# Ledger of designs, part 14: VHH binders against O-glycoside alpha-1,2-mannosyltransferase homolog 6 (omh6)

Target 1, 298 residues: O-glycoside alpha-1,2-mannosyltransferase homolog 6 (omh6), of Schizosaccharomyces pombe (q9p4x2)
Amino acid sequence: MYFLILFSSNAELGEVLRTMRSVEDRFNKRFHYPWTFYGMDEFTEYFMSTTSTIASGHCEYGTKGITYTNHLQFILTISYLVHWDLSQVKPLVENNRLYQQRADALAQENLSYVYSPLFHSFQDWVVRSLLYHPQLEYDYVWRIEPGLKLVCEEKKDIFSTFKDSDIVFTNHVCERKHSGIYAMEEAIEEYKILNTQGDFSNIWVYSNNYTYCKYWPFNEILSLKQIRHNQTYTNLINYLLGSGGTYYHRWTESDILSAAFGVLRARANHMESVGFFLNDDVHYCPETIPYTGRCACL

## First folded at step 20 (VHH)

Design l2 (from v6 with S106Q)
Fold by ESMFold2 at other seeds, fold request of step 21:
Structure l2 (fold): chain B 298 residues (1-298), chain A 123 residues (1-123)
Amino acid sequence: as target 1 above (298 residues)
Amino acid sequence: EVQLLESGGGEVQPGGSLRLSCAASGFTFSHYYMSWYRQAPGKQREWVSVITSGGNTNYAESVKGRFTISRDNAKNTLYLQMSSLRAEDTAVYYCVRDTPYFGYKQYRGSDYWGQGTLVTVKP
């Protein structure tokens, strides 16, 4: 079973509705896949009523107050995922001299958000949610960003077209390695000593001594079946999360997931046939002319 | 151009109160989470409080019960009401534009720090 996921806030409802209309009109009205929405604050009744009216499939909302599981040993983890706030992470950042010293060092490398408990907890929360969130029991997810617009008719079921993939990507992003990325590479070398599964010679999509390239997560399809239920994936991802690198090294969720896909030689395919724009920043058209019977790439 | 202009700092007696303000411009204020940080002389920056775009708040344990963060989205202004002030609260206080929502705008963006306003609590 397949579904659409969108991370958003109540403040971005206008962009969310425009994105949903585009995806519904060009794709989902034919397939009725459900939407799952996640945000830092509880979604308002207005947000939920307007989005659910426009959706052709069932809508789920990751908000405070979602019912806990019946399993006692999992309650704290699930509570963190469904009641996301800073209380779970404050001990990692308050009165923690190592964290503060690392944040100062990373600030000297001109990285954004190095002091922010919110930023760090976001990155940690996304990865843990892909692994464990109780509302994400699906085989595949299409991550869709507010501001995305499909610019081609997608009459074929995109999920069926790519269903043997671990990741279907639209773009790579290349960045300068900061000291935290070198720390991730060291952590993976340590993991290798205890765990021989995987290809540890190719962590990134591409890298050299100073640059690394990773999957751009703002339009991608992921196999949750692999991420959640293949112990090779869960072991590595949990090792990285357990090191605290999202806090001490300012790792992002795309750093962690891309490294895991690289080490495990994920089946990666390019979403070449799907045209899209994201705001004014990213424009991709699979056709060589701007307007065809299938695409309007203007 | 993003601007954060703190005001309201000054000298105060122990046990006194002070209200800091931060006037924001150059961005859609209601779409961003806002934070206060502080830095005492010779010490590292310390998170004080955060308020989400939806008005939910959280506080460092050292200020809980004494400080109140609030925002007025119509006036693009962040506030910190400080009470029961102690000598240990002496610091430069920074207004910070924190992360927006989860996603692409967070990836494109950066935190932005005001110039700071000095709060001095007399011994």
Scores: ipSAE 0.689, ipTM 0.879, lowest interface PAE 1.3, mean pLDDT 82
Fold by ESMFold2, fold request of step 21:
Structure l2 (fold): chain B 298 residues (1-298), chain A 123 residues (1-123)
Amino acid sequence: as target 1 above (298 residues)
Amino acid sequence: EVQLLESGGGEVQPGGSLRLSCAASGFTFSHYYMSWYRQAPGKQREWVSVITSGGNTNYAESVKGRFTISRDNAKNTLYLQMSSLRAEDTAVYYCVRDTPYFGYKQYRGSDYWGQGTLVTVKP
């Protein structure tokens, strides 16, 4: 089963509605894929009523209390509420000299959020949610960022076009390796000693001694079937999470997922045909001129 | 320009109470999680508390049950109510604009720190 996922909060409702109207108008009105709204805070009744009115497919939101789910099926709708929980974070950050020394070192490398338990827990929580969140028991997810706007008509079923992919990406991002990234490379080398499955020679989309490139996660399709149910993916991702590197080394969710896709030689395809803007500063148009019969890229 | 202006610090006796305030401007306050950090003389910075844009809170174990974080999105103001103060709570307290929720704005942005307000708990 395929679905549209939007990580959001109640504060972002205006952007969420604009994004949903764009995706519905240009794509989903033809296919009626469900929307899953995934967030750390409970959604208000107003958020749920307004978004469900716009959606052409079923909407899923979290709830408190006991929620039961079946293994993947298309006719079952399930709601579940999962809150981020700092109880696991506190032993890693409080009265922990190693953490504090690493944060100071990373701050000297001019990295943002190095002291923030919130930032670290968000990265960890996103990865663990992709692995384990009961609301995300689907084969594929299209991660759609609030503020995204489709700028082309998408008459073909995007999920069908890419059904054999592990990841369908829209962009790569290249960054300077900070000391935490070298630590991830060392952790993967240690993992290689304990495990023989994988291609450990190329863990990034591209890299040299000082730069690495990874998947840009703000408009992508992921195979949750692979991420959740392929033991090779699960073992490596849990190894990286279990090291505490999201806290001690300021690893992001895109660092972890991109490294896993690289090691496991994921089937990656570019979302070339899908035009989009994200806010006022990311623009992708598949056409050579800004206005065509299919696209309006200005 | 982002501004975070802390106030309410001062000297207090052990067991006393203070309320810190942080006036925020230059950004959409309700879109950001907000935190308090502190730094005692000669020590590293440490996290004290966080409040999400939706009002969920969490606290360092050393202050849990004694401090209460809150926010007023209409006034763009963050608060820290401190009670049962101890000598070990003596520090400069920083108001911090933490992450936005997450996603692209988090990827593009950075944390921002106020100038701090001194809290001194007398021996």
Scores: ipSAE 0.630, ipTM 0.854, lowest interface PAE 1.5, mean pLDDT 81

